# VHH binders against FYVE, RhoGEF and PH domain-containing protein tag-77 (tag-77), part 5

Target 1, 198 residues: FYVE, RhoGEF and PH domain-containing protein tag-77 (tag-77), of Caenorhabditis elegans (x5lx76r375to572)
Amino acid sequence: KLHYAAVEFLKVQNNYVQYLKEMAVLYPEYMERFGKRVGRDLLASHNGHENVVLQIKKIMVQILPIHEMLLKEIDKVCSNWDSRYPNMSKTIGTFADFLKCCQPFLDNKADFLNKLLQLRNEDKEFDEATYMFETEVFKRGKKGAVIQQLDQVHQNFMRYKLLMLRYSEYLIDDCDEKEKAQEAIQKLENVTQAVNQK

## First folded at step 16 (VHH)

Design u06 (from t03 with Y52H)
Fold by OpenDDE, fold request of step 20:
Formats: structure tokens, sequence, C-alpha cells
Structure u06 (fold): chain B 198 residues (1-198), chain A 119 residues (1-119)
């Protein structure tokens, strides 16, 4: 069970990195390619403002490398896993200090959502392109709409504490790792509360 | 420990209505996206609806316009108002933390409540 909990971190992190890549890199590129086919720049400024897709990209490209780094670290821990000496807590605890990188996105999430909705309503070609992206890249709609999945940043931001809580439940009481896990959980709690209170 | 307890399920005729409730404990409910998933006999788990942090709501196409998700953070309670129910809505409904489409899963879910729509 403990090993399973450790591997769950890897699965979660891998999928989150995939999400970030799709939103930060694949979506903008898709829009560019689509625009070229229809003879329009779909990422052009709209109503005198920078295109919201590019605004999202600017923030997510800063988040992505940090989470890729975490993915590598989690992978190392899992690859070298010894249930006699569990050691996931240090990795997650250290990472907790970097979660603040998500703050700029979280602060602007509502604005991004509104801008995307507006743009899709006002520009039918943009809407079509986005729909096609959702169909082709978001597994034919299984991953939902782009606007809905903007919340994945917050969901995953909050998820680490839950993962650590579950991980901690499988640890032996009074072991060193249990103490480290509790410390990591506390760090995550502090960071998440700070973000949600804004 | 995280706990989610569903209630409000039952037998209803087509066109009828039900309201599901879910009481959460063991975590800061207001900080997390919450949702409903269902599993019909012989079918896989299906996402139904989510309510995100900040109150944005989303629905599966199959229930859009008929179901309404809401939450009361002060009571740590999640709701699902189900109107114009159809036999196809028959399933066990689970209260869960927010859905992760990339994984087709959730972190925590309750034991579920049975909803049966039949004439």
Amino acid sequence: as target 1 above (198 residues)
Amino acid sequence: DVQLVESGGGLVQPGGSLRLSCVASGFTFSDYAMGWVRQAPGKGLEWVSDIHYGGDTYYADSVKGRFAISRDNAKNTLYLQMNRLKPEDTAVYYCATGWYPWEDTFDYAGQGTQVTVSS
C-alpha cells in the first residue's frame, strides 16, 4: 500500500505535466496552425488586448519547468523505492516551497476564463479552432472544455496535501518518515491557505 | 480521515426529481473542487458534474440542463438537484473530490447512493 501511494504521486505528477504542456504549448501551436489554414491570425490582439491564449501561455511556461523538475524527483524516488526506508516526504516537502509559482495563474484564472468565453463568442473561427483542439487533443472531449480545465491548476495545487495525507496513513507510527510527512503536510497547508485566502 | 457521505437517492418515475446531498469531513471542504460521478450497471464510471473553487459549475452533456450542482461551504455539503430524470440516469451516484480528466479519476469518493429511474 505504501509503495502504491508513492507510485500514485508519479502518476499524478505525470498527468499534470501533460496538462500543462497541452495548455502552454500544444494549444497555442494548434491555434497558430489552424489560423494559417484559414488565413487568419487567431492569436492576434482582441479588442485592443493581448490574446488570452498567449496570456495563459506566458504564465504556464513559467510553471511547467518547476513541475517537470518535481516529476523527475518523484520518478527517482519511485525508481529507487524501498518500503523499509520510505522517503517521499522530503521531495514533496521541498517542493512545497515552490508551489507559489502557481499564484500568478490562480490570481488571473477568472479573468482568463472570461476572456476565453468572450473571444469564443465573438470570433467564430477562434471558437471552431478551440473546439477542434478539444476534440483532437483533449481526447475527443473526454478531457472537457478548455475553459473548464483552467481549474486544473488549482485542483492540482491543492492535491498534494491530499496525496501526502494518504501517504502518511500507510506509514508506521513514530517512524522518521512519519514525522517528515507531517512536516510536509503542514508546509502544504500553509501554502494552500495563503493562496486560497487571497 | 477524509469522509464523504451521500444521501437522497431512491426510486423515481421517469420525469421525476431527486436531490442528492453529500456531507464532507476530514478536510477543508471549501478549498477543493467537488463533484458527482455515477456508475450504471455494467458500465464504467461516468463524470456527471463538478463545482470548482470559486463556484464555477460544469456538467456532462448527458445531464446538462437537467441537473444542478451546488455547495454550502458552511455546512461542508455538496448537492445535486436532478430534474427530468430518465431511465438512463439509473446508477449509483458518488460524491467525490473534483474530477481529473487526464486520469479519469478522483482522489476521494463516498460509498454512493442508488438512484433508480423506472416506470
Scores: ipSAE 0.777, ipTM 0.894, lowest interface PAE 0.6, mean pLDDT 94
Fold by ESMFold2, fold request of step 20:
Structure u06 (fold): chain B 198 residues (1-198), chain A 119 residues (1-119)
Amino acid sequence: as target 1 above (198 residues)
Amino acid sequence: DVQLVESGGGLVQPGGSLRLSCVASGFTFSDYAMGWVRQAPGKGLEWVSDIHYGGDTYYADSVKGRFAISRDNAKNTLYLQMNRLKPEDTAVYYCATGWYPWEDTFDYAGQGTQVTVSS
C-alpha cells in the first residue's frame, strides 16, 4: 500500500522525463529525418523567427536536467525502501522550489500553440511530419497530440501535490514522516501559487 | 483523503441522453485536469474525455461531437453530458484525476457509475 504509493512517484517521474525527451529531442530529430526524406528543412525559420519546435527544445533542455536529478533521487528512495522508515517526503520537499523551472515554458505556451497551429496550416509537409510523429511516438487516436502535450508541463507540475496527498494518506497518523509530508505539500502549494499567478 | 464519487448513471434507450456527475474532495479541484474513463463488460479501460487546468477539453474519437465534459470548480464537481447514446457506450464510467492521454493508469478514480444503453 505505502510502498505502492511511493513507487507511483517513480512511475510518474519516469513518464515525465520521457515526455521531456520526446519533445526536446525526439520531435526535432523526427522532423529532421522526415525533412531529409522529402528534401526540405522542416525546422527552418518561419516568417523570420526561429522554428517553434526549436524554441520549445531550447526551454525543455533547461528543464530536463532538474527532472533527471529528481528521478535519480526518487529511484534511490524506492530502491532502498523500507516501510518502517518511509522517507519520500524529504526528497519531494527538497525539490519543490526547483520545480518553478517550468515557468519559462508556461510564459510562452500560448505563443508556442499559436505558432504550431500556424505552421501546420501553412506548411503541409510540416503538418504531415507532425501527424506521423504523433502516430508513431504518441500513439495518436486523439490521444497524445502535440497540442495536448503543451499542457502537460503545467499538469505534471501540479501532480506532485496529488502524489504527496496519496502518499500521506497511507502514512501512520502523528508520525515524523506524516508531518514532513505536510511540510512538502505546503511547499508545493506555495510554489503552485507563485507559478499560477504568472 | 482524496475522494471521487460518481453518480447519474442508469438505463437509457439508444439516442437518449444522460448526465454524469463526479463530486471531488481532498484536493484543490480547480488546479487539476479531470477526466472520464469507461470499462465495458469484459473489456479494458477506455479513455473518454478530459478537461484541463485552463478549461480546454479533449475527447476520444468514439464520443467526439456527442459527449461534453465540463466542470464547476465552485462545487468541486465534474460533469459528462452524454447525448445520442449508442449501445457501444454501455460501460461503467469512472471519474479520474491524474489521467493523461499517454497513460492507461491514473492517480485517483472513483467507484464508477453504470451506464446501460439498451432497448
Scores: ipSAE 0.032, ipTM 0.482, lowest interface PAE 7.3, mean pLDDT 82

## First folded at step 21 (VHH)

Design x05 (from u06 with K64E)
Fold by ESMFold2, look of step 22:
Structure x05 (fold): chain B 198 residues (1-198), chain A 119 residues (1-119)
Amino acid sequence: as target 1 above (198 residues)
Amino acid sequence: DVQLVESGGGLVQPGGSLRLSCVASGFTFSDYAMGWVRQAPGKGLEWVSDIHYGGDTYYADSVEGRFAISRDNAKNTLYLQMNRLKPEDTAVYYCATGWYPWEDTFDYAGQGTQVTVSS
């Protein structure tokens, strides 16, 4: 049970890093290539503002390196795992304050959603290109379209506390790791309050 | 402790309706996406629906138009209204949190409530 709970951190972090790469790198690249094939700049400014895909990219490239570092540390913990000496809590606790890196995206999420909806409604080629990206690269089905998945940044941020709670439940009582798990959970709670108060 | 308690299951004729409830405790309910998954006899877990932070809802193709997910954050309760039920909807239904539609795992789930659709 304890090892499975630790490996769940790795699965979740792998999936999130892949999502960040898809939004920060693959989506704008796809739009550029599709645009060249149809003779359009699909990333051109819209209504006097930078294209929403590029706005999302600019924020995601700030988030991605932090989460890549966390992924590497989680992978190291899992690769060297010994259930006699569980040690995930230090890694999560150390990164807790850095998880606030999601704040700039959260501040702009509603605007990104509205701009994406507007651009898809108004520009048929942008809409087709986004649909093709969703089916060929993003691959999250009809309910996992790009606009629906903008919530993933907040949902992933909130998920670390749930993962820590589960992990802590499998630790033996009154051990050093359980104390560190409670410290990490408290740090995550403090960061959650700071982020969600906006 | 995090706890999710489902209720509202039972036996229903094809074409009937049922409303499932899930009462949550041990976490700040309003901050989390919540969802329903189901397991038919001899099958794996199947995602049914979720409702995200901010209220957006999503459904599996097999239930869209027939099921409606909702939440009452004041009561820490998640709901699933199931209409026009079919025999293939027969399953144990679990309330869950920390689940994405493209994943086969979740952070917490309840004990489940049985829904049986037959004559």
Scores: ipSAE 0.183, ipTM 0.581, lowest interface PAE 5.5, mean pLDDT 85
Fold by OpenDDE, look of step 22:
Order: sequence, then C-alpha cells, then structure tokens
Structure x05 (fold): chain B 198 residues (1-198), chain A 119 residues (1-119)
Amino acid sequence: as target 1 above (198 residues)
Amino acid sequence: DVQLVESGGGLVQPGGSLRLSCVASGFTFSDYAMGWVRQAPGKGLEWVSDIHYGGDTYYADSVEGRFAISRDNAKNTLYLQMNRLKPEDTAVYYCATGWYPWEDTFDYAGQGTQVTVSS
C-alpha cells in the first residue's frame, strides 16, 4: 500500500506535466495549424488583448520546468524505493515552496476562463478548432475539457496535500518518515493558505 | 482522517426531486474542488458534477440542466440538488473530492447514499 501510494505520486505528476505541455505547446500549435488550414489567424488578438491561448501559454511555460523537475525527483524516489525506508516526504516537502510558481496562473484563472468562453462563443472557427483539439489531441474529458480543466492547476496544487495525507496513513506512527510526512503536509498547508487567501 | 458522509438519498418517483448533502471533515474543505460521482447497478463509476475552487460548476451531460451542485464552506457541506429525476439516475451517489477527468478518479469519497427512482 505504501509503495502504491508512492507510485501514485509519479502517476499524478506525469499526467500533470503532460497537461502543462499540452496547454503550453500542443494547444497553441494546434490552433495555429488549424488557422492556416482555414485561412485565419485563430490566435489573433481579441478585443484589443493578446489571445487568451497565448496568455495561458506564457504562464504554463513558466510552471512546466518546475513540475518537470519534481517529476524527475519523484521518479528517482520511486525507482529506488525501499519499503523499509520510505522517502517521499522530503521530496514533496522541499517542492512545496516551489508551488508558489502557480500563483500567477491562479490569479488569472477566472479571467482566462471568461476569455476562453467568450472567444469560443464569438468565434465559431475558434470553437471548432478547440473542440477538435479536445477530441483529437487533448482527450482528457468531454467537450469543453480545455475550459473545465483550467482548474487542473489548482486541483493538482491541492492534490499534493491529499496525496501526502494518504501516503501518511500507510506509514507507521513512530517512524521517521511519518514525522517528515507531517512536516511536508504542514508546509503544503502553509503554501496552500497563502495562495488561496489571495 | 478524511471523512465524507453523504445523506439525503431515498426512493422517489420519476420527475421527483432529492437533495443530497455531504459533510466533510479531516481536511480544509474550502480549499478543494468537490464533486459527486455515482454508480448504477452493473455499471462503472460515473462522474456527475464538480464544483471547483472559486465556485465554477461542471456537470455530466446526462444531468446537465437537472442537477445543481453547491457548497457551504462554513459548514463543510457539499450539496446536490437533483430535479426531474429519471429511472436512469438510480445509483449510489458518492461525495468525493473533485473528479480528475484526466485520470477518471478521485482521492477521497464517502460511503455513498442510495438514490432510487422508480414508479
């Protein structure tokens, strides 16, 4: 069970990194290609502002490297896993401080959501392109997944604490790792509070 | 320990309404997306609805326009108002942390409450 919990971190992080790549790279590129086919720039400025897809891209590009780094560290822990000496807590605890990198996205998430909704509503070709991206490439849910999963950043942000809680449940009460896990959870809590209060 | 306790299920006739509640404990409820999933007899787990951080709501196509999810953070309570219920809505409904569509899973869920829609 403990090993399973550790591997779960890896799975979650892999999926999240993939999401970030999709939003930072694949979605914009898809829109560009689609636009070329239909003879329009689907990433053109809208209502006097930079296209929201590109705005999202800019932020995701900043978040991605940090989470890729975490992925590597989690992978190392899992690859060298010893049930007698579980060692996930240090990695997660250390990473907790870096989660603040998500703040700019979280601060703008509502705006991104509104802009995407508006753009999809006002531009049929943009909507179609996004839909095709959702069905052909993104494949992370149903229609509207791009918009719905804008909150994936926050969900994953918070998920680390939940994963650590679960991880901690499988640890022996008096072991060193249990204490470290508690410390990590507390760090995550502190960071979470700081982010959510804004 | 994380706990989610559902209530409000029961037997209703088609076209009827139910309101489910879920009381959460053991974690900071207000920080997390919360949602409902259901499992009908002989079927797999199905996502029903989520309310994300910030209050954005999402629904499965099968329940869109009929169900309404809400939350009271002060009470650590999640709600699901179910209107115009159909026999196909019959299932065990589980309160869960926000659904992860990219993984088709959740981290925590309650024991569930039975909803039966039958004439």
Scores: ipSAE 0.536, ipTM 0.775, lowest interface PAE 1.1, mean pLDDT 93

Design x06 (from u06 with H52R)
Fold by OpenDDE, look of step 22:
Order: C-alpha cells, then structure tokens, then sequence
Structure x06 (fold): chain B 198 residues (1-198), chain A 119 residues (1-119)
C-alpha cells in the first residue's frame, strides 16, 4: 500500500507534466499549423491584446521545468524504493517551496478563461482549431475541453497535499518518515493557504 | 484521516427530488474541488457533477438542468440537489474530493448513499 501510494505520485506527476507540455507547446504549435493550413494567423493579437494562447504559454513555460524536475526526483525515489525506508516526504517537502511558481497562472486563470471563451466565440476558425486540438490531443470526449482543463493547474497544485495525506496514512506512527510526512503536509498547507488567500 | 460521509439517499418516484449531502473532514475542504460520482447496478463509475475551487460547476450531460451541485465551506459540506429524477438515475452516489475529469479519477470518496428511483 505504501509503495502504491508512492507510485501514485509518479503517475500524477507524469500526467500533470504532460498537460503542462500540451498547453505550453502542443496547443500553440497546433494552432500555428492549423493557421498555416487555412491561411491565417490564429495566434495573432486579438482586440489589441496578445493572443491568450500565447499568454498561457508564457506562464506554462515557466512552471513546466520545475514540475519536470520534480518528476525526475519522484521517479528516482520510486525507482529506488525500499519499503523499509520510505523516502518520498523529503522530495515533496522540498518541492513545496517551488509551488509559488503557479501563482501567476492562478492569478490570471479567470482572465484566460474569459479570453479563450471570447476568442472562440468571435473567431470560428480559432474555435474549430481548438476543437480539433481537443479531439486529437486532449481527446475531448474523455479528458474535457481546453477551458475546462485550465483548472488542472490549481487542482494539481492542491493535490500534493492530498497525496501526502494518503501517503502518511500508510506510514507507521513512530517512524521517521511519518514525522517528515507531517512536516511536508504542513509546509504544503502553508504554501497553499498563502496562494489561495490572494 | 480524510473522511467523506454521504447522506440523503432513498427511494423516490420518477419525477421526484432528493438532496444529497456530504460532510468532509481531515483536509481543508474549501481548498479543493468536490464532486459526485455514481455507480448504477452492473455499471462502472460515472461522473455526475463537480464544483471547483472558484465555484465553477460542471455537470454530466445526463443530469444537466436537473441536478445542482453546491457547497458550504463553513460546514465542510457538499450538496447535490436532484430534481426530476429518472429511473436511470438509480445508483449509489459517492462524494469525492479531488475529482479530475481529465483522469477520470478522484483522490478520496465516501462509502456512498443509495438512490433508487422507481414507481
């Protein structure tokens, strides 16, 4: 069970990093390619502002490397896992300090959502391109729309604490890792509260 | 420990209404998206509805216009108002925290509450 909980971190982090890549790289590139096919720049400025896809990209590019680094660390922990000496808490606890990198996205999430909705409503080719991206990459029927998945950043931001809570439940009360897990949980709590209060 | 306790299920006639409640503990309720999933006899888990941190709500097509999800953060309670119930709504309903539609999964769920819609 403990090993399973540890592996869950890896699974979650892999999926999240994949999403970040999709939004930082694949979505913009998809729009560019689609635009070329239809003879339009779908990433052109809209209503006098930078295209929202590019705005999102700029922020995602900042948070992606940090989460990729975490993925590598989680993978190392899982690959060298010893149930006698569980060792996930330090990695997560250390990472907690870097979660603030998500703040710019969270602060602008509502704006991004509104801009995307507006752009999709006003530009049918953009809408179609985004729909196709959802179908081919996001697999809309299974994973949801681009606008719906914008919540991935916040939800995954908060998810580490839940994962640590579950991880901690499988630890023996008097073991060193239990204490470290509680410290990590508290650290995550502090960081998440600081972010959510803004 | 994280706990989710559902209530409010029961037997109701088609066209009737039920209100489900879920009381959460063991985590900071207000920080997390919450959702409802259900499992009908012989079927797998089906997402019903979720409410995000910002208050945005989402619904499965099968329940849109009939169900309403809400939360009271002060009470650590999640609600599901179910109106115009249909026999196909018969299922065990589970409260879930950390619902991730893109992964079709959740982090925690309760023991569930039975909802039966029958004439």
Amino acid sequence: as target 1 above (198 residues)
Amino acid sequence: DVQLVESGGGLVQPGGSLRLSCVASGFTFSDYAMGWVRQAPGKGLEWVSDIRYGGDTYYADSVKGRFAISRDNAKNTLYLQMNRLKPEDTAVYYCATGWYPWEDTFDYAGQGTQVTVSS
Scores: ipSAE 0.622, ipTM 0.825, lowest interface PAE 0.9, mean pLDDT 93
Fold by ESMFold2, look of step 22:
Structure x06 (fold): chain B 198 residues (1-198), chain A 119 residues (1-119)
Amino acid sequence: as target 1 above (198 residues)
Amino acid sequence: DVQLVESGGGLVQPGGSLRLSCVASGFTFSDYAMGWVRQAPGKGLEWVSDIRYGGDTYYADSVKGRFAISRDNAKNTLYLQMNRLKPEDTAVYYCATGWYPWEDTFDYAGQGTQVTVSS
């Protein structure tokens, strides 16, 4: 149970880093490639503003390196895992303050959603290219539309506390790791309150 | 200790209404997307509805216009108002937290409450 709870951090972090790469790198590249095939600049400014795909990219490239670093640290913990000496709590606790890097995206999420919806409604080639990206690259099934995935940034930020709660549940009582888990949970609680309270 | 406790299930006639409740504890309820999933006899889990952190709601096509999801963050309670119920709505309904549609998964679910729609 404890080992599976620790490995869950790795699975979640891998998925999130992949999502960040898809939005920061693959989506803009796909739109450029598709646009060239159809003779359109699908990333051109829209209604006097920078294209929303590029706006998202600019923020995601700032978030991605922090989460790649966290992924490496989680991978180290899992690769050297010994259930007699569990040690995930320090890694999560150390990174808690850095998880606030999501704030610029959260500040703009509603605007990004509105711009994506508008562009897909008004530009058939943009809409088709986004659909093709969703099916050929993003590959997240019926519920995995780009618009629905904008929630990932906030919900991934909140998810670390739930993962820590489950991990802590499987630790034996009155051990050093249990105490460190509770400290990490409290730190995550404080950080999430600060981000959610604007 | 994360807990989700569903209630409000029962037997109801076709065309009737039922309101499900789910009381949450052990986590900061207002921070998480919440959802309802159901399992009909002999079937797998089916997503019914979810409500996101910002209050946006989403519904499966089979229930859109008939069901309404809501939450009361002050009471740590999730609701599902089910109107114009049909026999095919018969299922065990589970409340879930940490709903992640991009992974088609959730972190926690309750024990479920039975809804039966029959004459």
Scores: ipSAE 0.316, ipTM 0.671, lowest interface PAE 4.0, mean pLDDT 86

## First folded at step 22 (VHH; from x06 with K64E)

Design y01
Fold by ESMFold2, fold request of step 26:
Structure y01 (fold): chain B 198 residues (1-198), chain A 119 residues (1-119)
Amino acid sequence: as target 1 above (198 residues)
Amino acid sequence: DVQLVESGGGLVQPGGSLRLSCVASGFTFSDYAMGWVRQAPGKGLEWVSDIRYGGDTYYADSVEGRFAISRDNAKNTLYLQMNRLKPEDTAVYYCATGWYPWEDTFDYAGQGTQVTVSS
């Protein structure tokens, strides 16, 4: 139903904010702690460039606050939910343009993937530490998860339109919320086209 | 409306092959990760495979090496080539938009196509 479609936004956003925290905070911290235990700086510069884990962190810390605010607004909508007055569309529509904050990550994703693969191949202790992070700390982690889940940034970005389409399908025809949903969907379409065309 | 229409299921003997197809409409197919999930009789949904934006593919351990997922973005079609089929592969197979293995969920699925592997 409509309420379940609205709650799905909260579930998705909460999971994504957790992922951003895992990559921006927990992964660098884990690599630092593991490195101290084995007497190595696992986050040292590699091939004359800042370590890829820190490069990813720098971008994720810019993305995270926007998504934390969106999470708070979605949580407010769900916590105050009244099916007589559905109101998710305004929140999603307001944030649609800010979702482009993923662009710097997407522009660099292929490079990050290559650098992670190279570093894991060339540095046994970095590889072991990443494996341990994937299996012990990463909430939905398994071997290879750090690399495989770099796709989350783009997939989550595209997901808001699908969530809005589902939500809109459960709205009563010819109501104000249905029109606001269509406006939010159009904004999301414009934003996703702009990002994917680059 | 988002629509997903699966086809290509059927009855096949152990060791045989089937190719499933899923035609998508109502969204920009090429922009989304797509996947296959299955439901064996009396069991819950099980992720089988997904293909990501950009074309990378992933498989459940139980099917890796035997199944191959692919897509044709020009035809809005997702495929699953299933080889060396076993009785354990018997299930209804669903095409899904946006399968998210980190959440074990999807946003949309079709009505499914039955695959039965039996002597």
Scores: ipSAE 0.380, ipTM 0.721, lowest interface PAE 3.4, mean pLDDT 87
Fold by OpenDDE, look of step 22:
Structure y01 (fold): chain B 198 residues (1-198), chain A 119 residues (1-119)
Amino acid sequence: as target 1 above (198 residues)
Amino acid sequence: DVQLVESGGGLVQPGGSLRLSCVASGFTFSDYAMGWVRQAPGKGLEWVSDIRYGGDTYYADSVEGRFAISRDNAKNTLYLQMNRLKPEDTAVYYCATGWYPWEDTFDYAGQGTQVTVSS
């Protein structure tokens, strides 16, 4: 069970990194390619502002490397896993300090959502391109996924606490790792409270 | 420990209404997206609705316009108002935290509450 919980960190982090990569790289590139095919710049400024896709890209590009680093660290922990000496808490606890990298996105999430909705409503080619991206690159058959999944940043930001809570439940009371897990949880709580209070 | 306790289920006639509640504990409720999933007899888990941290709500096509999800953070409670119920809504309804509709997964769920729609 404990090993399962540890592996779950890896799964979650891998999926999240994939999402970040899709939004930072694949979505913009897809729109660029689509635009070329139809003879339009779908990433052009809209209503006098930088295209929202590029705005999101700028932030995601900053978030992605940090989470990729965490992914590598989690993978190392899982690859060298010893149930006698569980060792996930230190990695997660250390990472908690870097979660602030998500703040710029979280602060602008509502704006991004509104801009994407507006752009999709006003530009049918953009909407179509985004839909095709959703069905071809994201998850097939999920219209609106790009917009709906903007919440992944915040949800995954918060998810580390849930994962650590679960992880901690499988640890033996009074073991060193249990204490470290509790410290990590507290650290995550502090960071998340600071972010959510804004 | 994280706990989710559902209530409000029961037997109702087609066209009737029910309001489900879910009381959460063991985590900072207000920080997390919450959702409802259901499992009908002989079927797998089906996503019903979720509410995000920012308050945005989403619904499955099958319940859109009939169900309304809401939350009271002060009470650590999630709600699901179900109107115009249909026999196909018959299922065990589960409250879930850490709901990720894009992955069709959740981190925690309750024991569920039975909803039966029958004439």
Scores: ipSAE 0.602, ipTM 0.817, lowest interface PAE 0.8, mean pLDDT 93
Fold by ESMFold2, look of step 24:
Structure y01 (fold): chain B 198 residues (1-198), chain A 119 residues (1-119)
Amino acid sequence: as target 1 above (198 residues)
Amino acid sequence: DVQLVESGGGLVQPGGSLRLSCVASGFTFSDYAMGWVRQAPGKGLEWVSDIRYGGDTYYADSVEGRFAISRDNAKNTLYLQMNRLKPEDTAVYYCATGWYPWEDTFDYAGQGTQVTVSS
C-alpha cells in the first residue's frame, strides 16, 4: 500500500545513514583500538599512500551530512503522514541533485577495493582486525563483509528511483502527487545518467 | 510498471543442470544489482546469488562453484546457470531487482519458477 511505500523510504534512509557512520566512524575507531591492543598502528600509511580506511573515511564524512538532512526530511513526511494527501515526492525531488555527492566514492571504489585486498593480504594484524570488525559490527558472513558493503554506496544512490517508481504505482492516476512523482523520477533519471556516464 | 518474469525451471535428476532466465521491464535494467533468491518447501527465503552494477558476482556458500549468475544488459535479462544440482536445491527461484544483501531484502521480485531435483 501507499503508506508502506512511503515508510520504506524512511527504513532505507535510516539504514544508509547507519552504514555511513559505520564506515566513517566505527571502522577507523575499531582499527585504532585493535591496533593499540596489539602494539601496531593499523592506519599507518601504506606504500607511500594514506591508509585506505582513512581515505574512505574522508569521503564518507562529506556524504553523511547530506543524508542526515534527507533522513530528517523523510522522517517529517512520515511522522505527519496522511494517505489522502501524500507528499513524499517533493522531498525526494528537492534532494535529487544532492544525491550525486556519492560520485567521489564511486570514482575511487575500484582503487579502495584493490587497496583493501592488498593491505589485508600483506598485513596480518590489519586483516584480523578487519575480520573482527566484520564479526562484531556486521554480525555474520558475506552479507556484512566490508568488501560487499562497498557496493552499498552505488546501489543506494540508484535505489531512490526504484522507491519512487513503487510509490508512484500506488498513487491515484490524474492527481497532483502523481505528477510530482513523475517529475521527481525524471530528476532522478537525469542525475543517475550523468553519474553513470562518467 | 516494473516486471520480472522468470523462466527455465523444471524437473531434473540429481547431478543435472538448468539455466534460469529473468526478463526485466519497466526500469533501467543496467543500473541495478540483480539477484536470485529461493524458497524451499515450508521454509523462508534464502539468498542464492547476486550480480552488481559493475559486474561483480557473489554466491551463497551452498551454491558456490556450482551456480553461475550473469546478465545481458542489452536484452534486460538475468541468468542463473545451475550445475550439479542436488535435491536440496529444490525450491521456487525468484529473480529480484534492487537486491540489498546487507538488509536481506529487495525492492521487486518476480513470480518465481519452480526447480525440482528428484530421482
Scores: ipSAE 0.361, ipTM 0.702, lowest interface PAE 3.6, mean pLDDT 86
Fold by ESMFold2, look of step 22:
Structure y01 (fold): chain B 198 residues (1-198), chain A 119 residues (1-119)
Amino acid sequence: as target 1 above (198 residues)
Amino acid sequence: DVQLVESGGGLVQPGGSLRLSCVASGFTFSDYAMGWVRQAPGKGLEWVSDIRYGGDTYYADSVEGRFAISRDNAKNTLYLQMNRLKPEDTAVYYCATGWYPWEDTFDYAGQGTQVTVSS
């Protein structure tokens, strides 16, 4: 149960890093490739502004390396795991302040959603390319996934506190790791409150 | 500790209505997508509905148009309004937090509330 709770961090982090790569790299690349086949630049400026796909990419490439570092550290903890000396709390606590790197995305999410919906409604080839990306490239292949999965950025940021709560439930009372877990949970709470206020 | 407490279940005739409530504690309710899942006798868990951060709502095909999910962040409460109930809606209904549709999973669920639709 303690080891399962610790390994859950690894599963969650690996999935999120994959998502960031899909949005930062694979989606823009797919749109370029599809566009060349149909004789269009699907990533051209829209209404005098940079295409929304490229705006999203710009932010995701800043988030990705922080989460790749966290993934490596979580992997080290899980690979060297010894339930007699549990030690996930330090890793999560150390990275807590860095997790607010999602703030620029959250500040712009409503605008990104509106621009994506508008572009898909107004540009048939952009819409078709996005639909094909959603069904052929995303791990789960669900229609509407690009727009619906923008929620991942915020919800993944919030998820670390729930994961820490579960991990802490399986620690023995009155041990050093339990105290470190509570400190990490409090740090995550403080950071999430600061981010979610605006 | 994270806690989710469902209420509002009961016995109801076909065509009737029920409103389920779920009171949350131990986490910042407004930060998370919330959902309802159900388990009919002898069957596995079935996703019913979810409400995302930001308020967007989603429904399983079998309940769309009949059920309405909502939340009151000031009261830490999730609701499911269930109208035009059918015998196949009979199940234990669970409130879930940390609902992650891209993984079809959740971090926590409550103990459930029984809904029985029968004459």
Scores: ipSAE 0.366, ipTM 0.702, lowest interface PAE 3.3, mean pLDDT 87
Fold by ESMFold2, fold request of step 26:
Structure y01 (fold): chain B 198 residues (1-198), chain A 119 residues (1-119)
Amino acid sequence: as target 1 above (198 residues)
Amino acid sequence: DVQLVESGGGLVQPGGSLRLSCVASGFTFSDYAMGWVRQAPGKGLEWVSDIRYGGDTYYADSVEGRFAISRDNAKNTLYLQMNRLKPEDTAVYYCATGWYPWEDTFDYAGQGTQVTVSS
């Protein structure tokens, strides 16, 4: 049970790092490549503003390195795992304050969504290229995945607390790791309140 | 501890309606996407619907137009209004902590409530 709960951090973090790479690197590159093949700049400015794909990229490239480091630390904890000396809480607690790096994306999410929908409706080749990206490149991709999964940034940010709550449930009471888990959970609560404006 | 408790299931005739409820505790309900998944006898889990942090709702093709998901954040309660029920809707319905389509999964689920649609 305890080891399963610890390994879930690794699975979740690996999937999220992959998502960040898809949006920060693969999507813009795909749009450039598709655009050159059809003689269009699919990432050109739109309505006097930088293309929304590039706006998303600029924010995601700031988020990605933080999560790559967290993935590395989680992987180290899991690779050296010994259920007699559980030690995930310190890693999560140490990274809790850095998870606020998602705030610039969240502040702009509604705008990104609207601009993506507008571009897909108004630009046939942008829409086709995005559809092809969603179905050929995006992990677990399907029609609409780019738009539907913009929520992933917020929901993954919130997910660390749920993972810590599950992990803590399997720890014995009155142990050092349980105390560290409570501290990490409290840090995550404080960070999520600040971001959610709750 | 995180707890999700479903209710509102039962036996209903085709074309009938049911309203499922799920009371949540042990986490800040309003901060999370919540969803319904179902499991028909002898089948795997199937995503039914979810409602995201911002209130946007999504539905599986098989239920769109017939089911309506909603939430009351003040009461920590998730709802699923199920109309024009069909025998193929027969399943155990589980309330879950969000739907993560990028993983085709969720973190917590309740014990479930049985919905049976039969003449």
Scores: ipSAE 0.344, ipTM 0.709, lowest interface PAE 3.7, mean pLDDT 87

